# VHH binders against Type II restriction enzyme BgcI specificity subunit S.BcgI (bcgIB): the designs that were tried, part 17

Target 1, 341 residues: Type II restriction enzyme BgcI specificity subunit S.BcgI (bcgIB), of Heyndrickxia coagulans (Weizmannia coagulans) (q07606)
Amino acid sequence: MNNLIKYSTFLISDLFDVVIGKTIDGNKAQRNENGTPYITRKATRNGFEFMIDGEKEKLYSGKLPVITIGNETSKPFVQEFHFFTGTKVNICIPKLDLNRNHLLYITTMIENATKMFSYSYTINSTRLKSLKILLPIKGEEPDWDYMNTYISKILSNMEKNFDVQQNDGVSDLRSLKDLSWSQFKMDEIFSINSGVRLTKADMKPGNIPFIGATDSNNGITEFTSSTNASFDGNVLGVNYNGSVVENFYHPYKAVFSDDVKRLKLKNYPNNKHVLLFMKVVILQQKVKYAYGYKFNATRMKEQIILLPTKADGTPDYEFMEQYMMRMENKVVGRTTEKEAD
Short names: E, the ipSAE of ESMFold2; O, the ipSAE of OpenDDE; V2, 0.75 times the mean of E and O plus 0.25 times the DockQ between their complexes.

## First folded at step 4 (VHH)

Design e20c (from e20 with S31D G53W S57D T110E; framework vhh_etentamig_d1; at its last look DockQ between E and O 0.01; V2 from the best seeds 0.00; counts 0 for: pae O 12.1 > 2, grease 28.3 > 24.2, SAP .713 > .668, placed apart)
Fold by OpenDDE, look of step 4:
Structure e20c (fold): chain B 341 residues (1-341), chain A 126 residues (1-126)
Amino acid sequence: as target 1 above (341 residues)
Amino acid sequence: EVQLLESGGGLVQPGGSLRLSCAASGFTFSDYAMSWVRQAPGKGPEWVSGISWSGGDTYYADSVKGRFTISRDNSKNTLYLQMNSLRAEDTAVYYCARVETEFDYLGYTEEYFDYRGQGTLVTVSS
């Protein structure tokens, strides 16, 4: 069996029946510690507000587990118990018999998908149904076993090593100020490859993200089944036309327009943390380029960037990686702290 | 069973050329990016070169850039490394490695070498 992990896009509506919650009459609802969970559009605590006694007719008593998503917060949560909710909460009911681990995996993909869109993206039921998420596949179907196993391993590791700070193997605690920074040419750090022109006329609908020179949606402008020589993943896409210098990390395989350059590290294995670090570094150069000024290939190659360096003058990739891990941990930690409040 | 078999190594003089081959079997070769890595005596492994699944993109370590050329023939399930202008510091066991991509639950991927061959020895000496 090919051990290659492939991913594809799936519509939420293909995976879930999406229904809207029923509004509870606040005058009739009484707080009761021995009652039923009231789930709202809250972005924390898995959407949980308090326990209530409510009208039986408004209770979600259907299939479990499900995913709830607040319209305004766009935060997905796995619910494992029957609950009361409101009209501004979407309930995603799996069409298949999915377990908690599957849904946990999917929730992260939903969050990622919604983050790729503008901060103003309100996920109403219509938009939610049409939302595309990336999932690992076996053949043409989601790889449910992979997702389950993956989440199981994570949870197991978390239970064994409940030190959020240690979970990412953070060993470097240096600050950015503690480092020596040096100038490097982009061409020294990156292999820079061009995208390939693919017109809309030549583009067939499909599930492969097409990356254009946009400043939003993580660079995704279309989904296609058409592939070409630009088909690539785990890469930093940098715009040199349109929204110049804007760039996005693509953890998935995608097709790239001719207006986007694909950047990979030359002297270090490509990984999400280092490339995300590089994303920020490159974005610092955006101010130098006005709208309409071409960040052409030659200029891109010669562009100077500042990077943390080791004593020997080489880029400190390990630090970059560790730093981003720390940042990730902080974000996770903040989320957990907020959930605890 | 995944198999990678390197060949083409040998003794060569400085400035000489050598072409390495890697025969792949037991998997769909065209689905995977491939890499060459080398390990010199007493040193850790060093990434040398990489190539995308289609061969459309190639990558090189700075130490070999301009001297080495990676290529592949998907119809023959074979990976190549043309080594020109060889130097003493190029002396190492060269390994063919399959690049695997893992997708994590946060929507990020990581690349790693999940399989490598037994290697072929390249010795550059006068």
Scores: ipSAE 0.007, ipTM 0.200, lowest interface PAE 12.1, mean pLDDT 85
Fold by ESMFold2, look of step 4:
Structure e20c (fold): chain B 341 residues (1-341), chain A 126 residues (1-126)
Amino acid sequence: as target 1 above (341 residues)
Amino acid sequence: EVQLLESGGGLVQPGGSLRLSCAASGFTFSDYAMSWVRQAPGKGPEWVSGISWSGGDTYYADSVKGRFTISRDNSKNTLYLQMNSLRAEDTAVYYCARVETEFDYLGYTEEYFDYRGQGTLVTVSS
């Protein structure tokens, strides 16, 4: 089947307008938890530092979604909300109306293209414009439909879910410090399924994301047509080996490396918001100021996590869901208002 | 109303010691992590030290490790910073700060200071 699919290289400048973001210096970025995302050159967390108040004139308020890539770090991220940037952040603005899944595919191919450079190679706007990436083609053009054959349904549902959450009220406004937290065994909370070995030599080219133990590109290291018993979706993909350096939510179907475990909730419907809350409580995140409350003590070596509880001691999944909805709603409102301007 | 009152600043010679205190009121002190933050004239804020809600975990910036000790007395609603082997570069206004923690929309932890006091000046000079 893959004998029918051809590939070609494309210049980034043929697909995108590349601009440098209007810099806000991190030392002068006014932290505001109700503000706007601040995207920097960092190679993790989607480039996200924290929410800030910034000068409206420096906001990236153009077409969405876009790709951000910091100079020096060369890690591409898809941005779905308007944002401020730190120093030396490139914004790749699609020339066509591309969706999140198209850009996710492209970020993986950018990462593949940059992996072939030495430690001393850094990216800048000029080098980015001349970077070539490999894409499937139909005739001489990128085969956008091929890139979307599997995940277009998931993307459509995600877009509808964003619209719904803009219209839904959030009633639970408690902060994390107002909660009771208790210990739970991981296998009490999650169904945990290992990935299955699939070597690069055994992969056939395709459009199914292959999830590896990487800290970028939403965990995607390749695109394949090969499947195995790990083929799954609507899961949290986690490196479960003693500590979690990074993990990603996968609404779409993917194939998972034997280095990645798939986690699904046993006693609550899987959804983006609860799984993103779980992402935080599982993640072994280094922080400058130290965690100050009960939820900081993740004991993955003992298969134990800390979760918010109801008065009866059971996990408070509804709070977890509403909390993450509330965090998302802060950002969605600003994106919608900026498009109207 | 949340109030944080720093005290114990003053003029100290290099190599000397000073103990800062921060009296907290208007909130349940034992439910919050606390930090000391300093700001030298003309410079941005610098995190110095942090302590968990119970006092069981303490954290220090590299610039002060081995010289400064953070502690708290939850029965007296008081945060302390013992500063030893003081240097000229330790000259700053020292602020007591309450730590707030949130998750962001991408599923990561974010810590920040939601309240701080008026500060107490520490001057290290000959």
Scores: ipSAE 0.321, ipTM 0.633, lowest interface PAE 2.9, mean pLDDT 79
ESMFold2 (binder alone), look of step 4: mean pLDDT 80; pTM 0.824

Design e20d (from e20 with E102Q F103W T109L; framework vhh_etentamig_d1; at its last look DockQ between E and O 0.02; V2 from the best seeds 0.00; counts 0 for: pae O 14.6 > 2, grease 26.1 > 24.2, SAP .672 > .668, placed apart)
Fold by ESMFold2, look of step 4:
Structure e20d (fold): chain B 341 residues (1-341), chain A 126 residues (1-126)
Amino acid sequence: as target 1 above (341 residues)
Amino acid sequence: EVQLLESGGGLVQPGGSLRLSCAASGFTFSSYAMSWVRQAPGKGPEWVSGISGSGGSTYYADSVKGRFTISRDNSKNTLYLQMNSLRAEDTAVYYCARVETQWDYLGYLTEYFDYRGQGTLVTVSS
């Protein structure tokens, strides 16, 4: 069909009603092998502890299937039976009639969205409602049929198939959870250069992208033949107003609005893969600091980001590059082999 | 470096046909998916049609499906849009756009248009 699958960002609160489960304290839970599932914050076994008898008023007896996710563990699970909950268990109730495979796809996206911050991220109902996940789209809507087919194929093929590496340079297969992470100021990592004002009235028609502080179309708001001192390429463009913290990689040369900073690595060759890793790390920072952090041009240099480190405490750029090369290879393999029609 | 030049626009009667062309230069044409995007006076851009780099897959907005046909000739670096059964609401400036992608950290792609041409005006009026 479309050789490239399109994706867009969705808020959890756009897809789900998020409520907290009515708590049964584990000390009060009366075990009964013929009772009802007791779902807690644990990160394993689908959140399941054991079967209990509980007060009927505390039973989740609503729409199924649903997603449960514990505050401290941030591990989402699909629940297909009515259940009781322990402390701090969120219940995500779909606004649409979604099936198990749709929810399994979504739990994967939730899990991936939280993994960059697994050692320092605390989730609660408010943060969960504001969490953004990427979903495949058809037009502007989620492509539910694609998600269902994708999960069905994965489940049927899990024991039989392995991804084939398409980029022979990939040698580092460590999981993000197995890494050491440290804090760095943006100014330690990047040279940060301002855009230059170019008003629409001063633009001449052309085919050079003009980058504004938007969250759409890779930041491109106009096309022009006009250039100025901001004309640059192979950079990360980071918004500091408008769609704040939104950022895009620009392999091509473009002209940059006064509202967008151009970032280049100080201590590693600029390349697509490291800059795409940085894109994700920067975007996730607003989630970690949401309630007290203000982002502005002066503060961008001082903004703290978390990066993987080598044993000596310096950024592990080689890992970041390798990780994104692996992700690119998975997309190419999925698009052309596993998930292509 | 990259250039996209649309041509073939003009005045046409309702129910008539018109073929748009887009001459591409400055890049390896067959490596890129391409799209047609249109913009009516006073309105925002509307995606019309898309085609894979090889030409093997084609896509259409519901508003044009069955009436418009996108195609490409990779030996001539040219993108085409055959427009049949034209209606007044098809009146717009039509742009040829190059499709590029950006991975997210999950390994999924987001499509966007990194270059477009100057456009060619199509007016459907009796």
Scores: ipSAE 0.000, ipTM 0.268, lowest interface PAE 13.2, mean pLDDT 77
Fold by OpenDDE, look of step 4:
Structure e20d (fold): chain B 341 residues (1-341), chain A 126 residues (1-126)
Amino acid sequence: as target 1 above (341 residues)
Amino acid sequence: EVQLLESGGGLVQPGGSLRLSCAASGFTFSSYAMSWVRQAPGKGPEWVSGISGSGGSTYYADSVKGRFTISRDNSKNTLYLQMNSLRAEDTAVYYCARVETQWDYLGYLTEYFDYRGQGTLVTVSS
């Protein structure tokens, strides 16, 4: 008997106290790696910008975990640490003792609720308070156990598929600041190939990742059994349309939308670390486009990027590789430390 | 303490020229890429131009390409923006901004403007 889970509507204001973050002066904020997370209205990376030292009075040091929702982006994120933020970020403080899983479930429902509104919908504190979300119920109350179990199952499944990578051997310890950087055109560094148009209607269900011009989920928008000339792997997919400049490395074989360009190195073997380095390099250009610079195919090819260079003026691919290995090791180390705690 | 101080703004007629300066202090100037951004009244910020730490690479928004020139003097810790053939639409507060990269806790590198000045007003009007 498919136990049909019943849903009911709840007001955000019934579930949360909504407060507006205190603004910090970004010009006065000092970056400190050992500081406190600065959470903004960013739609990615859980709203995280960088670690800062800030005024204690402006620190959110209240109940945790909470949900932050940026104005304009309307993207909800669960925060588990005290943080600095701004006036354009709403902090949703649970009225009940909710855990991370509960809030993760709720964030999904918030996103669903906000998607029903036009792309121009901006959520402010007032609108957020009046937002109705659907939650599973037991009786007349939210079914917190269901939500917790549901999220736990999802996370467990994800963990099973998570292979702990071993530390890479690192021999180059130079910092980015220690290097000479030179200009290169994208087409000098990369072979750039287009994706192929494949509509959802033409897609057959399957297990092959379809890469669209999205800014999340490593660019994967669908899974299909349909292949075409774009079928490729060990490639950097760069969004040409949609979330422009966003890009993801694909070690696996995938099919690519016509909105995504496939980039491969011309003069160096394609590999994870170098391409991930390039990913970041390309992303650095995103800010230009975010402020109204139009991205197109021609500009992509002619886009100038800065790369570490050897004495002979060629890109230092070895450094890039080593640098990303170091970064990977750091991330792995942090993850293992957190799991140990 | 990192400080950025813009100067050189003012009132200019269409077709005129201005040169903006940004005095930087509190950090190794040559180690950082710098940018000019502008904000017109009632509009969001717009990226105008960027320059690498060494000055070897320069970048421009399409709206200013061919008219503006970004440069820097690392010996003087100063960033410049030569603005020629100014138009009414160039009216804005111009900010110099330091470009920084940060690895986040997830291992992603992000480029951002970590510091900017108070800005200098450029008004292009007949």
Scores: ipSAE 0.000, ipTM 0.210, lowest interface PAE 14.6, mean pLDDT 85
ESMFold2 (binder alone), look of step 4: mean pLDDT 82; pTM 0.814

Design q42 (framework vhh_6qgx_2; at its last look DockQ between E and O 0.01; V2 from the best seeds 0.00; counts 0 for: pae E 22.3 > 2, placed apart)
Fold by ESMFold2, look of step 4:
Structure q42 (fold): chain B 341 residues (1-341), chain A 128 residues (1-128)
Amino acid sequence: as target 1 above (341 residues)
Amino acid sequence: QVQLVESGGGLVQAGGSLRLSCAASGFTFSDYAMAWFRRAPGKEREFVAAISGSGGYTFYTDSVKGRFTISRDHAKNTVSLQMNSLRPEDTAVYYCAKDTSPEYFWDYLSGTEYFDYWGQGTRVTVSA
């Protein structure tokens, strides 16, 4: 008996009050570096244009944090400070006291849901209220602790990779000085196994996650009782199509679409921590591929990744494992410490 | 104006050592990754080694790993390549290269398209 994570769908309107922001026209927005954030429909930079002085009556001054989503872009962003809005910006105000990490998880699921509706860029408040998103559950309720912990681990890992100089501690500093990095083909490191096509016509409802080529929701696009030769667990799922190079670790058993490859280590016991290190290393190749670009089997096998090496030039799997264990312990410690205060 | 000036090339017998140096000017040196590439007669430029802007991470092509060491000196704005246990196949013109832009995320830097300024090169000849 395995402790698999279960998922279910939820309406946005069950979780959020959705309102349209009070518009300040962009050509009338008076820029001020010391002012208040101006959030628009843009799909980048967290929706942020610049700081402005605006009419007090148009300020969103309510509950924080919230999610903003522009009608035409359908790109959700978490906002942690009060703000002014441009035209056609939806504000999703949580009904529960949710934190930043809960909302970051939810933005991921919103983005996945909107991409599944066939190139729809236009969403209004009514459509947003009726949008269904997939969330992990405990019983029949959203598993808020799981979502918070998941995002905390991701954010902590990104911060460490982003600011390498700050990651040099006494013990970590000694490890860094002993480390060399070298190039390896993915084919040297992984057994790479294809997913198997499972069409919607052949898919029966159930509790088994179906893994597709998405950049959100841990790769889960459906739940099914149907299985095929791709039924597998304790693997890294790497997107072959769709959101190319995006990848997720699956400790649980799942069914994998033909758009996702299942990766297992060739020369080291499969374990969560080494595979999560590999997740980050593989994601660093994302700039090489355009969105929607196919990452065929030959290209994946020949993809060069950079790994820490031992003195003999082989990958330092023990370091990778220990490093990710330390990062996981740090995230858990911060979460426990934060909740205790 | 960005300038990269290599020095330290020469003739050496197999098994010997050389140290290449690249003096950099015209940009904020510590913000950019630096690399060494080489071009053997009749071949394309190939990646040899790279070092991050901070100097905290180094990368090497397989054929030089364990023999070559890249380093940088922020006070003198230089990047160096210590080449030990030289082999005849290391014979090439060696080029110092500057990353096209500062990056917060460290990416693998193996393609020439990631580098916008190059030195004139310094010739290394390894005799049998």
Scores: ipSAE 0.000, ipTM 0.101, lowest interface PAE 22.3, mean pLDDT 75
Fold by OpenDDE, look of step 4:
Structure q42 (fold): chain B 341 residues (1-341), chain A 128 residues (1-128)
Amino acid sequence: as target 1 above (341 residues)
Amino acid sequence: QVQLVESGGGLVQAGGSLRLSCAASGFTFSDYAMAWFRRAPGKEREFVAAISGSGGYTFYTDSVKGRFTISRDHAKNTVSLQMNSLRPEDTAVYYCAKDTSPEYFWDYLSGTEYFDYWGQGTRVTVSA
């Protein structure tokens, strides 16, 4: 969003009442799937451990939603349900009527502000109260509308495009070293189309991602309702200006700046896994352009890339797909394991 | 079969350091939180430190905070306890333990019931 947003510092104590959780007696607590969430100082799963029955007197039954922050982890989480917790968890209760989106935005800012904290220097209630966070402002007050809109857009986009990752069927177990690699021109592999110039002045606010030549946030620089001939999806966006050679896969529909080329496969069904493979392949060329060699549309077309090949000399798209599926499965597996902690 | 084998115990002077190690086998090591407990003479077994399966989360009893560090090596299937600034009150038999359910990572110090396998223990003696 808008480079024009101003930020100011706010004390947590100005925005929140900070209270310490009440520790339940572990001997008295019983696991019950129909019980109440037990929130701890865990750095994952939104602090959630399991559902329990506990003493009513120990239940946080106050205003919702709130932010919980473990002392040692300093990880903030939004809680939307009443919960049990412990003395090592801070509960930040909004002084204003803030919604989930506001708190989600604030959690991000808390995380940024607490990066300096470590095990040796942990955040406690006193330190938390005195913590300063940056928030967007309208005048002298936090811009709550901006924060809400910002988070809403993110969530909306996620809902539209987020697919629950499932384990993909893998049949190819070859390694990259097991393959023959050949040279291909990018123009042989990809249909390359240009983005269209769209200035900020011409952009209307909306929910459509605008893809600029950036190296972060999956290339998304703005959200707009303005569309043009670049409106496209299931495409690899490659920067030829700005953060040159950086590229992102866009499964969703987006508008692309004139500094970004849209790449689609010519001779294979355009799909996520192959394009993600290609993303990595293209990034290997970044070094070439880091030393002043100008990356332009013409050079992009003629750029040679190395790809796995079949015996007949054609690119092994099937391998690429399978390989990326394996990688994805690994990542998902790791994430699941981490969350299970 | 799950097996936990502690090592590294010994005699050390107050203010000294010691590193305990626990070798784990017989289960998917990264899937389970691991912990260290200790039992001092005449006292009950007490919680010392725990580390999540991934190693991303640790917590300690208050008396050892800042002095002890728990870590794990997935390649070697080991959990370690680096003990610095040791005190006579740290004298105990130290036990390595495997969490029964890694998702249940209680922040309580008395959660021995949440661990299903224990090592034989290694003795740590801190002299005054």
Scores: ipSAE 0.000, ipTM 0.242, lowest interface PAE 13.8, mean pLDDT 85
ESMFold2 (binder alone), look of step 4: mean pLDDT 84; pTM 0.863

## First folded at step 5 (VHH)

Design e20e (from e20 with A33W S57Y; framework vhh_etentamig_d1; at its last look DockQ between E and O 0.04; V2 from the best seeds 0.00; counts 0 for: pae O 11.2 > 2, grease 29.9 > 24.2, SAP .761 > .668, placed apart)
Fold by ESMFold2, look of step 5:
Structure e20e (fold): chain B 341 residues (1-341), chain A 126 residues (1-126)
Amino acid sequence: as target 1 above (341 residues)
Amino acid sequence: EVQLLESGGGLVQPGGSLRLSCAASGFTFSSYWMSWVRQAPGKGPEWVSGISGSGGYTYYADSVKGRFTISRDNSKNTLYLQMNSLRAEDTAVYYCARVETEFDYLGYTTEYFDYRGQGTLVTVSS
């Protein structure tokens, strides 16, 4: 391809609002595997340390996705979920509605522009706001569609040539095209539990996410201290009203609207990786509902999804888990490790 | 070895028509979604159109809807783009691209082009 792309410099403060996260000290963070992500200035694993319970006033609960970058480490990471921060973590909040790939492109350019920073000359908030990055342009404006496509190509090139690190038991490298697939009713695969009505008038302020039938913000529409029988975590929340079949994984405990079903696996340990695989196969049913097919609680249980199978015709949960671990490892490796050295 | 070879480009006047072809080899053609991508001088790549492996689903960028038609002949391993009512802004190198689909770690589908051809130049000028 002939690459005749034009570039210009852009000031970080022209593209982002830059704020410092409200610090929770790591030694005082209450660990909870069903809590909220704790993002630090760690230079690896997307800045992620562990899940915590924290006070709502310290939560970053604003616009998503955003970029986090630690003062001393200068490693930018894209965050797609609300989070708590450790010490000296900058949050770059886009002024425009940008997607994950736009921000991944920008993190690459931030990394290029920050090679001069070190522990002796940190990136601090003032220097970050004044940082200039090169971006492709269309006219005088950033070419957002180009950046999206370019990141997709970069990820494709890395995947073709990627040496797989054999950590955490990833040994199944089959592509989706190499698998046998079969049909299953959702009721065969999931326990499906209703949310419970909680009106805005009955909500008390607090730190517990309230999950509604929305297509954004990881399903979160409010934060409350009110709980009810829907209080649950480590689940897939699937909309059956509102934005039908949209669904989000909730590692943390939350309260669920009566318009959202909570799904857990029946026949396999409930875990992040399998549930995120299931998220995609459930979303594949969305086109049906665009044509007036009625969706209700009974219909969700009868909904057919396609899953990979083992030779005996049962779902291949181990493949689903390993596949999503492999995809996670590729992103962590791309954002935290230098290749070929 | 995967090969994608575009042809059918050339010089046409505004309002004219061209038909692009892409000969595919080295893979099971009918198993893959295919796309046309174009790159105008001094600009980045722009997705134009896509078609499912069977040919049953077609998609178009807003800028070409109603003027361009994507099709495929799986018996000949060939992808086509019929371009009608051409405009000056359609001037570009047109690439045939193979689409690969994966799930990302956040539980969404990621689609990307894992192979593309050399391209064929389309020039629309008086």
Scores: ipSAE 0.096, ipTM 0.452, lowest interface PAE 6.0, mean pLDDT 78
Fold by OpenDDE, look of step 5:
Order: structure tokens, then sequence, then C-alpha cells
Structure e20e (fold): chain B 341 residues (1-341), chain A 126 residues (1-126)
């Protein structure tokens, strides 16, 4: 890769036809696992809400891949399948024949462009069309080859780090819908321990991950040789300050900030799959706390979560484990298939 | 069958107090978060207050914070709402609601009230 890349500004409207989705009420939509993706304004999971049956006339069945951007979230996602969406989602259709990698690069640049306007920047259709993004250029045109190569390298590097060897045996094929769910308090399920305050000034450089209350990089904010009572591994770190409710699984030993709680299962062996399941469960509560509820240690303990249960009313940890194994296998499978293509 | 029965509503003057009760049956009461919601005439439903299964955690809408107190007695399967310093804008039908969460097959969850009572009318008027 050429280390000296020139960038130029491009309007979204120069690169994309921007349209909006047709009205579909997600609350009234019929969920069907064998249906069609329903893309919403969600800022996560590529905008995916659930699979639905919908009217064919409301389906986006045009050119693929495209970029979807929710009005309120301003989060861009690449869509590679036909989908249902709503009027609050913008669909950016490339004017040129762009591939997934090109669009992935562009989504990053869109995000960068919107970050400048604080986290409150709302993108409607008009504003989106007028949005300027920086792209690498060859001459006066976007360097599509560079973008493609760049993304390919990133993906390749990611794949190399993906341990494809864990084809875990799956015996439980039940879906989440097939299960009974029950409410549990977090303190019933988890041992909750505090992190310890350790300032950057007090940290010695090292190789031990320091987990802060961040929402990125798996919670790692620093590397240190300084350990304390929070030194722990195979644990779920949950933020109760900063990026509240955000949480990450740490299979490795790490030091935890006082803004992070360490969660371990009380009644089941801690393992990657169950704790990753729990991660998702806990993240479901994030929205609740975003609207004015302060997330603190006491509240965390009392927080209700919904878990799959056995007939005896206890959490179905085995299912959780199997479920996440299946998910992992699917991800690995998809990665391997893509490499084969 | 899940049943929720509200009581304690009535006419009260501004600045007055009322205590609402909700008798729950047909489910393990202590295993569920409970909430009070209200609906004023011509308005949509408004969440008022919530309480954890154990009663250890309580929530309030900003509009009622400092005036209302939610509590529960799990031994009696009863939810309470103590309303103090009542205002005209508090006039509404108050419902006791059981909080439930729905999971889709992908793990997305939606919190909702799966059961609510018939409600009890609270009228605050001079």
Amino acid sequence: as target 1 above (341 residues)
Amino acid sequence: EVQLLESGGGLVQPGGSLRLSCAASGFTFSSYWMSWVRQAPGKGPEWVSGISGSGGYTYYADSVKGRFTISRDNSKNTLYLQMNSLRAEDTAVYYCARVETEFDYLGYTTEYFDYRGQGTLVTVSS
C-alpha cells in the first residue's frame, strides 16, 4: 500500500442515489425466520431488526450492495441482501458498480464525517445528500482499487486471527423461541466484583490489558504491568460509569478500572460461550439506562435480565452455551466460505 | 390466569394523597418487575413508576418523582403506589402492569407490559 495517499472531498449525492424505504410498521410485521431482513434505524447489528414477511411491493429489491443510514442514528451499514425498511432509513444506491469492500470503506468515511458534528448529528435525506466525505483519489477520481485492497487486507488480517479450529460440537438445535424464559436478578446469576482505581499516572507500562469503561476495543484502554486486586480473567466486564451497560468478555487476565464491574457466574462454570450470551442479554438493558436512569452498582445487582430456563425454573446454561457455539460456527463458516470465493 | 386488580382510586383535592393497591394473582409475583402506568383522558399511556421483583429498586417518571412512592409486599402479592401532593395533571386511570420481556430468535429483546388491570380512576380536582 502506498503510504502517501491523497484524499479529496466527494458529495454523497455524486456517488449515490439516495432513496428512502417504504413504510412498514415493525410492530405489526409478521416475524418469520425464513422471511426477509427488516432493516431499521438501529445503530447496531448492521441495522438488522428481525426477519419478516412483508408485502412484496415494499421490499427493496434493487441494486446490491447498498448502504443504509438511519435518520436518528446516522450509522451507515452495508446491506448485501434485499430487505424491508422504513421511511426513516435512507438507502444509498451506488451510481457506479461498487462492491462490498468499497462500501465498507465509504461507511467508515461517512462515520468520520458525521463525528465532526457531535453525537447529536441527525442525518435526514437532504442532509445526507449534501454530506461531504473524504476518499482516496487517483487523479481526480476515487481510487476504488485502493479502497478495495485496503479493506481486503483488513479483512484478511482479521481472518488470520480468527481461530477457525473451534468447530464445537452442537447438539442443541432449539431456537430462542422454543424456550421458556424467566426473569432473574443479576445478583442471582452473577458474582459482581468491583474494579480498582488505577490512574494512568500510576500505571507502569506492560502487557497486561487494562479494562476501562469504554465502548470499543473490547474495553481495553491501556496496557500495564501494574496489577491489583482486580486482576482477573474469564470474566465479563460491565461498565457502570462512562459507557454504561457496555460490556466485554475477557478470556485473558486483565486489570479492571473502578468504573467496571467484573461479573462471573455463580452457579455455572465460567466459559466463553455462556458469558458471551450474557453479554448480549445485558446489552439489551442499555437503552433503558440511556434515557435517564443512572446505572450504579446497586442497580446493577437488582437489574432484571431475561434468561432461558429449564423446566425446574433454573437458567438453561447448557442451552446458552450451545447457542453461542452455533453462532460461532456460523460466523466461522461464513468466513471460510468467503475465503473460498 | 394472570389477574391484576387495582383499587384505591377516587376523588381528591389538589395537594391531597391517595394510596393505590394492586392485587396480583395467577403468577409468581416476586419474580416479576411491576409498574404503574396511567392514562389521562385524550392522552396516551404514560409510565409512572416501576419496581424490581424484590422491591430493592424503584423507578419514577420525572413528573412524579419526589411525590409518588412505589412499593410491594410479595407476601401479599400486592403492589402499592403512594401518591402525595397530587396535582390536577395527575388525573388519570391508573393501571397496574406486569413487566415482561420478549426475545426474538436473534436475541433482540423488547420490554413490555404483558398484563395490566382494569385500572382505577384518580381524579384530582378542587
Scores: ipSAE 0.000, ipTM 0.225, lowest interface PAE 11.2, mean pLDDT 85
ESMFold2 (binder alone), look of step 5: mean pLDDT 82; pTM 0.815

